# Miniprotein binders against q53ft3, part 37

Target 1, 195 residues: q53ft3
Amino acid sequence: MFGCLVAGRLVQTAAQQVAEDKFVFDLPDYESINHVVVFMLGTIPFPEGMGGSVYFSYPDSNGMPVWQLLGFVTNGKPSAIFKISGLKSGEGSQHPFGAMNIVRTPSVAQIGISVELLDSMAQQTPVGNAAVSSVDSFTQFTQKMLDNFYNFASSFAVSQAQMTPSPSEMFIPANVVLKWYENFQRRLAQNPLFW

## First folded at step 22 (miniprotein)

Design Za4
Fold by ESMFold2, look of step 23:
Structure Za4 (fold): chain B 195 residues (1-195), chain A 83 residues (1-83)
Amino acid sequence: as target 1 above (195 residues)
Amino acid sequence: SPIQEEFEKMMERAEYHFEWAERYYDWGDKEYALLYFEFAARVFRKAAELAKKNNDPESYKEAKEYAEEAQKYAEEIQKELEK
């Protein structure tokens, strides 16, 4: 139903379903994470009149979970980027994850999604420092993704002197990747919403 | 009074949603702007119901008018998204 994406990591699409209406993603090494994307996979919409409240949980100095409401996803807003870097020392929120939110290791945080009535979600107030501009956050996240792709592709580049004949393999010249990277950056700088 | 305090907390929460809806709209996030205007309208309507139950016609009118304003913005944004 849900996906969770962190820059530089594989997308998570197999949430732990801890209740009929509650889903959790583990975030190992959470201190290196600044932003997360939470999104609906698109196969199962929320039931009519319902949506998802999205929470971030991290262990405090005693290893006890501190939960914060990041915001929401709904059929009308099926994906969102949340900033979590400023939350790792913040105040907790009211939350519905009591029994299932016991963190066992000090370096693992969690993203929790609670499927709720829209009327119930409206009674909740997200932490303000998790809010991000979609334009600025999308551009920043996209730039990090582009840098990661460029670095990855460049790690396979060989010089002409190092190139070996391999008729069963297809190769892309490295300058094609660089040209794509530079063109994409230019277009993104001109209009971050050109997607 | 506890009922007046609850009404004021509802109004504050709805105003918070309304202000964030305006910010998201200014940032170009029309989907979140729509969501937060709809949430503001829902909470303003609940505040109006409380005021009506408490026989407070001035608070009822205030909350109802804000609910209608939030709903109007939501409907305008919905039309922008549907074009």
Scores: ipSAE 0.702, ipTM 0.897, lowest interface PAE 1.1, mean pLDDT 79
Fold by OpenDDE base, last read:
Structure Za4 (fold): chain B 195 residues (1-195), chain A 83 residues (1-83)
Amino acid sequence: as target 1 above (195 residues)
Amino acid sequence: SPIQEEFEKMMERAEYHFEWAERYYDWGDKEYALLYFEFAARVFRKAAELAKKNNDPESYKEAKEYAEEAQKYAEEIQKELEK
C-alpha cells in the first residue's frame, strides 16, 4: 500500500504491517538522512473519508523511541516529502504505534503510517520543521540521489588497459554515464517534474 | 471552563492548519494546501459547534466565519486542480 524513498537508497515497498491499519518502514543509518518521501503505491486507495498520518521515530539517548508526526498522505495527496534531519532534538508526540517490541538498533529509525479518519487527522498537528517546499525539496532530493548513483557508478570505472576480459559482460563507457547525468541535471533544472 | 479551553485549542489547531495551507499554496503544493484548508474548515466547524453548545454566540460567529473562509479557499483550489 505504501512506499518509502530515501535519496541514494533503494525504494522500500515492503512495509511491515504491525496492525491492520498501521505500517512501518525501517530506516537504517537514519542520521545520514535529510529527507524522506512517503507515497502510496497506487494499488490500494484509502477508503472514503480516510487518509494516512505519517510519523517518524528515532531512538533517544536511552534507546527509547521518540515519535513525531510529520504530516499526511491521502488519495488526493498520495505522496509527500518530509525533512527529518532536524527532528533528532524534537520532543515526542502522541502516536498510535504503542509499545512496539521492535528490537531497535540504535542507528535505525522508523517511518510509521497510520490509516485514520480524515476527521481524526484534522485533530492532529504535525511538527512544523518537517514540512518542506515540494519543488525545492524534490530538486535537492533528486540531486542527492543522482550524485549517489554517479559516485557509485564512477567507483567502478577502469581504463581499457585495466579491464579484465569478460566476454559475457556488457560495458558502458563512463562518458555515457556522465552525459546522462549532465542531461538529467539540465532537465531537472528546467522542470523538477519533467518525468 | 473545560469547554472554553477545548474551544481555544480547536481554534488554535484550525489556525495552524489554515496557515500551513497558505504556506503550501505559496510553495505551489496545491494538493496539500487543499488538504489543510479542508482540515482547517473541519476543525473550525467543530469549534463553532462547541461554542454553540456553550451558548457563546460571539465565538460561534467567529469560528463559523473562519470555517467558511477556509472552505472557500478549499473550493477555489479544488477548481484550480480540476483545470
Scores: ipSAE 0.690, ipTM 0.897, lowest interface PAE 0.6, mean pLDDT 88
Fold by ESMFold2, last read:
Structure Za4 (fold): chain B 195 residues (1-195), chain A 83 residues (1-83)
Amino acid sequence: as target 1 above (195 residues)
Amino acid sequence: SPIQEEFEKMMERAEYHFEWAERYYDWGDKEYALLYFEFAARVFRKAAELAKKNNDPESYKEAKEYAEEAQKYAEEIQKELEK
């Protein structure tokens, strides 16, 4: 359902599902990360009236998790870039991942996505210093690349019934990423400004 | 009173969303601008409902007007995204 991308690292597309409505990505060596990208793979949209609250969690000096709300993803905003470089000594906030308040190994953080009603999400206030302006050309390129990938991958999405009967699994054909990459490279080579 | 404090917190949260919607719009992120205007409208509407249940017509009118303004911006941005 979700992907997580950090510049210079392999994209993560297999979130750990820790509850029916909660998904987590591990971020090893998080102190070297300045930005994180969270996006929907396009395989399963949020149900009508729902979306995702995106949290960042890092261990404090005692290894206890500190959670901060970064922002949101929804069917209308399926990908977002968040700045986390300023959050690694910040205040914790209320969060729905109570079962994950356990001591963790230093240097490993998490991105948590909680699927919630839009009405509930509207009652939450993200930390302001996680917001990223799209006027930065690198950020703009990254966002457009993700929009292109989302739209492309979504056109190949299959229902769980077409692949396997397990309702908890998200599937996309393995070659979708390669096809997207090849198309994107070809378009960029033909017109470096197509984005 | 506790009810007036709750109302004021809702109004502050909705105003915070509204201001972030404006920032995202200025930054060219129309999808987030739309989302945050819609969130502001949702919270202003809940504040109006609280004021109505508390028989506070002045607070009701204030919250309802802000909700309608936020919704108007959201609808305008939605039209821009569909163009």
Scores: ipSAE 0.730, ipTM 0.903, lowest interface PAE 0.9, mean pLDDT 81
Fold by OpenDDE base, fold request of step 24:
Structure Za4 (fold): chain B 195 residues (1-195), chain A 83 residues (1-83)
Amino acid sequence: as target 1 above (195 residues)
Amino acid sequence: SPIQEEFEKMMERAEYHFEWAERYYDWGDKEYALLYFEFAARVFRKAAELAKKNNDPESYKEAKEYAEEAQKYAEEIQKELEK
């Protein structure tokens, strides 16, 4: 039902369902994460009058989870970007995940989504410092993703003389990747929402 | 009064939603602006009902007016999103 995306990381589409109405994504090495995208997969909409409250949880100095409400996703707002870098030392808030036994390691945070009535969601107050301009955040997110991909791909670059024959594999010239990258950056700069 | 305190909390929450709705709208996030204006309207309406139960017609009127304002903004944004 939900996906979670961090720039430069694999998309997560298999949340742990900890209850009928509650889903959790693990975020390893969360200290390096600035932004998280939470989105609906588009397969199952929220029931009428319902949406999702999106929470972030990180382990405190004692290893106890600190939960904060980031914001919401709904059928009308099926994706959202949240800044979590400034939350890693914040105060905890009330959350619906307290009764769940979630095993954590010190380096792993979590994104929790609770499916709730819109009326109930309206009674909640997200942390203000998690909010971002979607346009600006998407631009930054996309740029980080692109940079990560380019760096990864470039790490495999070899000269023709250094190539080991592998007739069973297809190869893409590095210049093609670079040109694609440059063109994509140009398009992104012109219109961050061109796709 | 417990009802009065709850009313005040709801008014504060609704105002919070309203302010964020405006901010999201300014950022160009119309979908979130819509959501938060809808939330503001919902909570203001609930506050109005509390005021009514508390026999406070002035607070009822105030909350109702804010609810209507939030709802109008939500409707306007909805129309923009449909274009």
Scores: ipSAE 0.711, ipTM 0.905, lowest interface PAE 0.6, mean pLDDT 88
Fold by OpenDDE base, look of step 23:
Structure Za4 (fold): chain B 195 residues (1-195), chain A 83 residues (1-83)
Amino acid sequence: as target 1 above (195 residues)
Amino acid sequence: SPIQEEFEKMMERAEYHFEWAERYYDWGDKEYALLYFEFAARVFRKAAELAKKNNDPESYKEAKEYAEEAQKYAEEIQKELEK
């Protein structure tokens, strides 16, 4: 349902589903990451009145996860860019992921997405220093590429046939993502200052 | 008062959303601006209801006016996005 993109890395489209309404991406070598993009995959929108709260977690000095709310994704805002470079030493906040027995290594952070009611999302306040201006040329570029990816990938979306039946869910072949990524990288070469 | 404290927290949260909505709008991110104005409106309305329960007509009026303002901005941005 979701994708996660870090500059210079392969796009992630296979989140670990830790609950019916919760998804997690691992971010290895997170200390070198400045920005992360979270976006919706396929043609399946959030249910009416729902969206996603996007969290970042990193291990503290004791290996315990520190969670922070980055922001949101919705049907109206299906992709978002967050700056995480300034969050790697912050204090934790409330989060819906509980004490998950997620195997964590000291170098691995996580992006968590919680599918929630918009009304519940409104009761939360993201950390301000995670926000990224869309005036930035790279932000605009990334957004355009994400839109392009969504349109491209969704054109190849198929229903699940031979796997666990989910007739309401659409699937995108992994090769589609790879093809898009290759094109994305070529375009990134035109903008070497990509973060 | 617990109700008053909750009211103040909601007003602060709604104001936070409102301010960020303005920032995102200035940054050209109309989709996020819309979302945050909608959030502001929702939370201001909740604050207004708390004020009403607390029999505080002044706070109710204030929260309601801010909710209406936030909703107005959301609607305007929605129209812009539809063009």
Scores: ipSAE 0.750, ipTM 0.917, lowest interface PAE 0.6, mean pLDDT 86
Fold by ESMFold2, last read:
Structure Za4 (fold): chain B 195 residues (1-195), chain A 83 residues (1-83)
Amino acid sequence: as target 1 above (195 residues)
Amino acid sequence: SPIQEEFEKMMERAEYHFEWAERYYDWGDKEYALLYFEFAARVFRKAAELAKKNNDPESYKEAKEYAEEAQKYAEEIQKELEK
């Protein structure tokens, strides 16, 4: 139903379901994470009149989880980016994940999604410092994805002298990837929303 | 009184949503702006309902007018998203 993405990490699409209406993603080594993206996979929409409250939790000095409401996802806002770098020493807030109040490994945080009525979600106020401008976050995410692709593709580069004949394979010159990368960066800098 | 305290808390919550809706709109996030204006309208309507039940016509009028304003912004943004 849900996905969770951190730049530089594999997308998580298999949430742990901890109740009929509650889903959790683990974030190991969370202290290096500044932003998370939470999104609906598109396979199952929320029922009419419902949506998802998105929470972040991290272990305090005793390993006890501290939960904070980041914001919401709904059928009308199916993807959102949240800043978590400023939350890792904050005070907890009220939350519906009481069953997850278990001592936790110090470097593992969680993203919790609680499926709730829109009327109930409206009674909650997210922490304001988790809010992110969508234009700035899109640009940062896109630049990191471009860097990741370029580094991946360039790791396969070989000189012509090192090539072995392989008629069943297709090859492209290494500079094709670089030209694509530079062109995409230029277009993104001119208009972050060109897509 | 406890009822007046609850009304004031509802109004503050709705105002918080309204202000964030305006910020998201200024940032260009029309989907969140719509969501937060709708949330503000929902909470203002709940506050108006409380004031009505307690025979407080001044609070009822105030909350109802804010709910209508939030709803109008939501409707305008919905039309922008459908274009």
Scores: ipSAE 0.712, ipTM 0.900, lowest interface PAE 1.0, mean pLDDT 82

Design Za4
Fold by ESMFold2, fold request of step 24:
Structure Za4 (fold): chain B 195 residues (1-195), chain A 83 residues (1-83)
Amino acid sequence: as target 1 above (195 residues)
Amino acid sequence: SPIQEEFEKMMERAEYHFEWAERYYDWGDKEYALLYFEFAARVFRKAAELAKKNNDPESYKEAKEYAEEAQKYAEEIQKELEK
């Protein structure tokens, strides 16, 4: 029903279902994660009048889970980006995930999704510092995509002395890719919507 | 006045959602703006129901007006999304 994406990691599409209405994704090495994307796969919509409350949990210094409400996903908002980098020392909130199996796993956090009535969700207040502007999320995703492309293309770089003739192909000097990368980054930082 | 305190907390929660709906709208996230205006309207309606049960017509009118305003914004955004 749900997917969870962290930049630089494989997309998780097989949530652990811990109850009929509760789903969990594990986030190993959570301290290196700044943003998560939670989205509906599109295969199973929420029933009418229902949606999903999205929580972030991390182990405190005593190994106890601290749960914070990040926000919501619904049929009308099926994908959302949440900032978690500022949440790793916060105070917990009320949550529907009860006493879970407590394991002292200081490097593993969780994303929890609780399927609930919209009326119940409306009574909840997400932590404000998890909110991400759609422009900011577009900028961050685009920068990650650009870094990925540059690193990928650079991994194939060879000097002219290392080249083997390839008569049916054209070649571009590596400096052209670097120049394009630098110009694109500059323009994106000035105006994320320049295109 | 436990009932008045409950009413005030409902109004604060609804106003919080309303303000976030406006922020999301300004950011261009119309889907979240719609969601949060609808949440604000739901909570304002609950506050109005509480005020009506408590025979407080001034609070009822206030909450009802805010619920209608939030619902109006939600309807406008819904129309924008359906294009």
Scores: ipSAE 0.725, ipTM 0.901, lowest interface PAE 0.9, mean pLDDT 82
Fold by OpenDDE base, fold request of step 24:
Structure Za4 (fold): chain B 195 residues (1-195), chain A 83 residues (1-83)
Amino acid sequence: as target 1 above (195 residues)
Amino acid sequence: SPIQEEFEKMMERAEYHFEWAERYYDWGDKEYALLYFEFAARVFRKAAELAKKNNDPESYKEAKEYAEEAQKYAEEIQKELEK
C-alpha cells in the first residue's frame, strides 16, 4: 500500500504491517538521512474520507522511541517529502503506534503510517520543521542528479584518437551529452515540473 | 471554562492549518494547500459549534467566518486542480 524512499537507497515497498491500519518502515543509519519520501503504491487507495498520518520515530539517549508527526498522505496527495534531519531535538508527540516491542538498534529510525479518518487527521498538528517545498526539493535533487550524471559521463570521455575500435559498442559524442544537459537545465529553470 | 479552553485550542489548530495551507500554496504544492484549507475549515466549523453551545455569539461568528474563508480557498484551489 505504501512505499518509502531515501535518496541513494533502495526503495522500500514492503512495510511492516503492525496493525490493520498501521504500517512501519525501518530507516537504518537514520542520522545520515535528510529527506524521506512517503508515497502510495497505487494498488490500494484510501477508503473514502480516510488518509494517512505519517510519523517519524527515533531512539532517544535512553533508547526509547520519540515519535513526531511529519504530515499526511491522501488519495489527493499520494506522495509527500519530509525533512527529518532536524527532528532529533524535537519533543515527542502523541502517536497511535503504542509500545511497539521493536528490537531497535540505536541507529535505526522508523516511518510510521497510520490510516485514519480525515476528521481525525484534521485534529493533528504536524511538526513545522519537517515541511519541505516539494518544488524546491525536486529542483535541487534534479540538479544534483544531472551534475552527477554529467560528471560521471565526462570521466569516461576520450578523444577519437584514443578510441579502440569496438564494433559491438555504440559511442555517443560528448557534445551531444552536453547539449542534452544544457537543454534540460534550461527547461528545468523555466519549469521544474515540465514533465 | 473547559469549553472556552477547548474552543481556543481548536481555533489555534485551525489557524495553524490555515497558515500552512497558505505556505504550501506559495510553494506551489496545491494538493497540500487544498488539504490543509479543508482541515482548517473543518476545525473552524467545530470551534463554531462549541462557541454556539457555550452561548458565545461573538466567538461563533468569528469561527464561522474563518471557516467560510478557508472553505472558499479550498474550493478555489480545487477548481485550479481540475483545470
Scores: ipSAE 0.708, ipTM 0.904, lowest interface PAE 0.6, mean pLDDT 88
Fold by OpenDDE base, last read:
Structure Za4 (fold): chain B 195 residues (1-195), chain A 83 residues (1-83)
Amino acid sequence: as target 1 above (195 residues)
Amino acid sequence: SPIQEEFEKMMERAEYHFEWAERYYDWGDKEYALLYFEFAARVFRKAAELAKKNNDPESYKEAKEYAEEAQKYAEEIQKELEK
């Protein structure tokens, strides 16, 4: 039903179902994680009038879990980005996951999703410092990706004087790549969701 | 009174949702803005009901007005999403 994504890591699509209405993802090496994306797989929607409360849990200095409510996912908002880097020293909140004897290694955090009534979700208050602008985050990610590609491609650039004959290879002028990059940036600036 | 305290907590929670709804809207996240305005409206309505039970017409009126405002914004955003 749910997926979890950390930048630079493989997507997780197999949550541990700890209850009929509760799902958990493990986040190894959580201290290096800045953002987490939680999303619905699209296979099973929430029942009418229901959604998901998304929690973050990390071990404290004593190895005890500290839970914080990050936010929500719903059929109308099937994916969300949360900043967890600022939560690693935060105070715990109430959570529906109880004293789950989850064997926790000190370096592993968890994302918990609780399927609940929207009316119940409305009675909850997410931590404010977990919220991010999806548009800004996406723009930043896209810009980094573009820069990475441009830098990579440019590293192979050679002048005609430096070229060695390779009749089996096709060559792209660097100016073409640059023009593409500039055009893409312009489009991105006009509408970050143009794709 | 315990009822008054609960009312105040509900109003605070609803206000929190309302403020975040505005923030998400400003960020361009209309889906979350919609969700949080709906949450705000729900909680304000519950607060109004509580005030009514407590025979506090002023608090009832206040909560009801905020609920209507939140609902109005939710409806406006819903219309924007359907365009």
Scores: ipSAE 0.703, ipTM 0.902, lowest interface PAE 0.6, mean pLDDT 88
Fold by OpenDDE base, fold request of step 24:
Structure Za4 (fold): chain B 195 residues (1-195), chain A 83 residues (1-83)
Amino acid sequence: as target 1 above (195 residues)
Amino acid sequence: SPIQEEFEKMMERAEYHFEWAERYYDWGDKEYALLYFEFAARVFRKAAELAKKNNDPESYKEAKEYAEEAQKYAEEIQKELEK
């Protein structure tokens, strides 16, 4: 039902379902994460009158989870970007995930999604410092993803003289990838929603 | 009184939603603006009903007016999204 995305990391589409109405994603090495994207996969919509409350949990200095409400996702707003970098020293809030006996590695945080009535969601107050301009955040997020991809791909680049003959394989010149990258960046800078 | 405290909490929460709705709208996130205006309207309406039960006509009028304003903005944004 849900996906979770961190720039430079593989998308997570398999949440741990901890209850009928509760889903959790693990975020390893969370201290390096600035933004998280939570989105609906599009396979199953929320039931009528329902949405999702999105929570962030990190271990405190004692290894105890600190939960904070980031915001919401709904059928009308199926994706959202949250800034979590400023939350790692924040105070905890009420959350519906109870005392999860999850052996938490100190470096692992969690994103929790609780499926709730919209009326119930309206009674909640997200932390203000998690909210971001979607346009600005999307641009930064996309840029980091693109950079990560480009760096990864470039690490495998070889000269023609270094190539091992492989008649069954097709090859793309590195300059084509670079040109694509530059063009994409230009378009993104002009209009982050150019597609 | 406990009722007055609850009313004030609801008004504060609804105002919070309203302010964020405006902010999201300014950022160009119309979908979130819509959601938060709807939330504001819902909570203001609840506050109004609470004030009514508490025989506080002034608080009732205030909450009702804010609810109507939030709902109006939500409807306007919804129309924009449908174009």
Scores: ipSAE 0.689, ipTM 0.898, lowest interface PAE 0.6, mean pLDDT 88
Fold by ESMFold2, look of step 22:
Structure Za4 (fold): chain B 195 residues (1-195), chain A 83 residues (1-83)
Amino acid sequence: as target 1 above (195 residues)
Amino acid sequence: SPIQEEFEKMMERAEYHFEWAERYYDWGDKEYALLYFEFAARVFRKAAELAKKNNDPESYKEAKEYAEEAQKYAEEIQKELEK
């Protein structure tokens, strides 16, 4: 019913169903994670009048889960990005996962989704620091991706005099990479949503 | 009083949703803006009913007006999403 995505990791589509209305994804090495995407797979909608409350849990110093409400997913908002980088030492909140198994390793956190009535979800207030501005996050992500691509591609650049006779290798002149980078930067500055 | 404290908590919760709905709208996330305005309206309506049961007409009017405002924004955004 649900998926969970972290940048640079395999998407998870097989949640652990821990109750009829409760689903969990494990996040190993959670301390390296800054954002998580939670989304509906699209085959099973929420029943009318219901949606999903999305929680983040990390183990405290005793290995006990500390749960915080990130926000919501619904049929009208089927996917969302949540920031978790500022939540790894926060205070817990009331939550419906009290019977959950304790994660024994200190490096594994969890994303929990509780299927609830919309009226019940409205009575909950997510932590504000989990909210993500899609415009700011998109621009920041894209700029970092451009910098990464330029650095990666330029590390393989050779001058015309340095070309090797290796027929199974491709080479990219550095000026082509630079021009692509400059063109892409200009388009992002003009319209951060162009892709 | 305990009832006034509960009313104030409801109003704070609804105002939280309302303000986040406005932020999401400004950020271009109309789906979350709609959801949070609808949540704000739901909680403001519950606060109004509590004030009515407590015979507090000023609190009732305040909560009802906020609920109607949140509902108006939700309806406008719903129309934008249906285009």
Scores: ipSAE 0.722, ipTM 0.898, lowest interface PAE 0.9, mean pLDDT 80
Fold by ESMFold2, fold request of step 24:
Structure Za4 (fold): chain B 195 residues (1-195), chain A 83 residues (1-83)
Amino acid sequence: as target 1 above (195 residues)
Amino acid sequence: SPIQEEFEKMMERAEYHFEWAERYYDWGDKEYALLYFEFAARVFRKAAELAKKNNDPESYKEAKEYAEEAQKYAEEIQKELEK
């Protein structure tokens, strides 16, 4: 029903179903994670009038879970990006995951999805610092991509003094664009937020 | 008053959703803007019903006005998404 994606990691499409209406993804080494994407796989929509409340849980110093509401996914908003980097010392909130398997290692967190009525979801207040602007993120990604390209290409630049017939012109070897493209694709595939 | 306190909490929750709906709309996330305006409208309507049961016409008018405003924005965004 759900997928969970973290930059630089394989997508998870096999949530642990801990109840008929509750799904969990483990996030090992969660302290290195800044953002998570939660999305519907598209094969099983929410029933009419229902949606999903998305929670983040991390263990405290004793391994006890602290849960925070990140936001929502619905048939009308089937995927969302949540920022979790600022949440790892936040206060817990009410949550529907009850007394589940609570004790974890210090480096494993969880994403929980609770399928609920839209009326119930409306009474919940997500933590504000989990919200991500798609416009700001796309703009920042685009600028960092351009900076990365410029820095990479400039390391291969040669002066015209090394070439004839136009000594005052600077040149970039023809294959630099391809090298950049391949390197950027590899890095982005390994960590979409490497920038 | 416990009832007045409950009403104020509902209004604050609905206003929080309304403000996030506006932020998401400004960011271009019309799907989330729609969702949060609909959530705001749902909670404002519940606050209006509480005020009505409590025979508080001033609070009823306030909550009803905000519910209608949130619903209007949600309907406008829904039309934009259907285009």
Scores: ipSAE 0.715, ipTM 0.895, lowest interface PAE 0.9, mean pLDDT 79

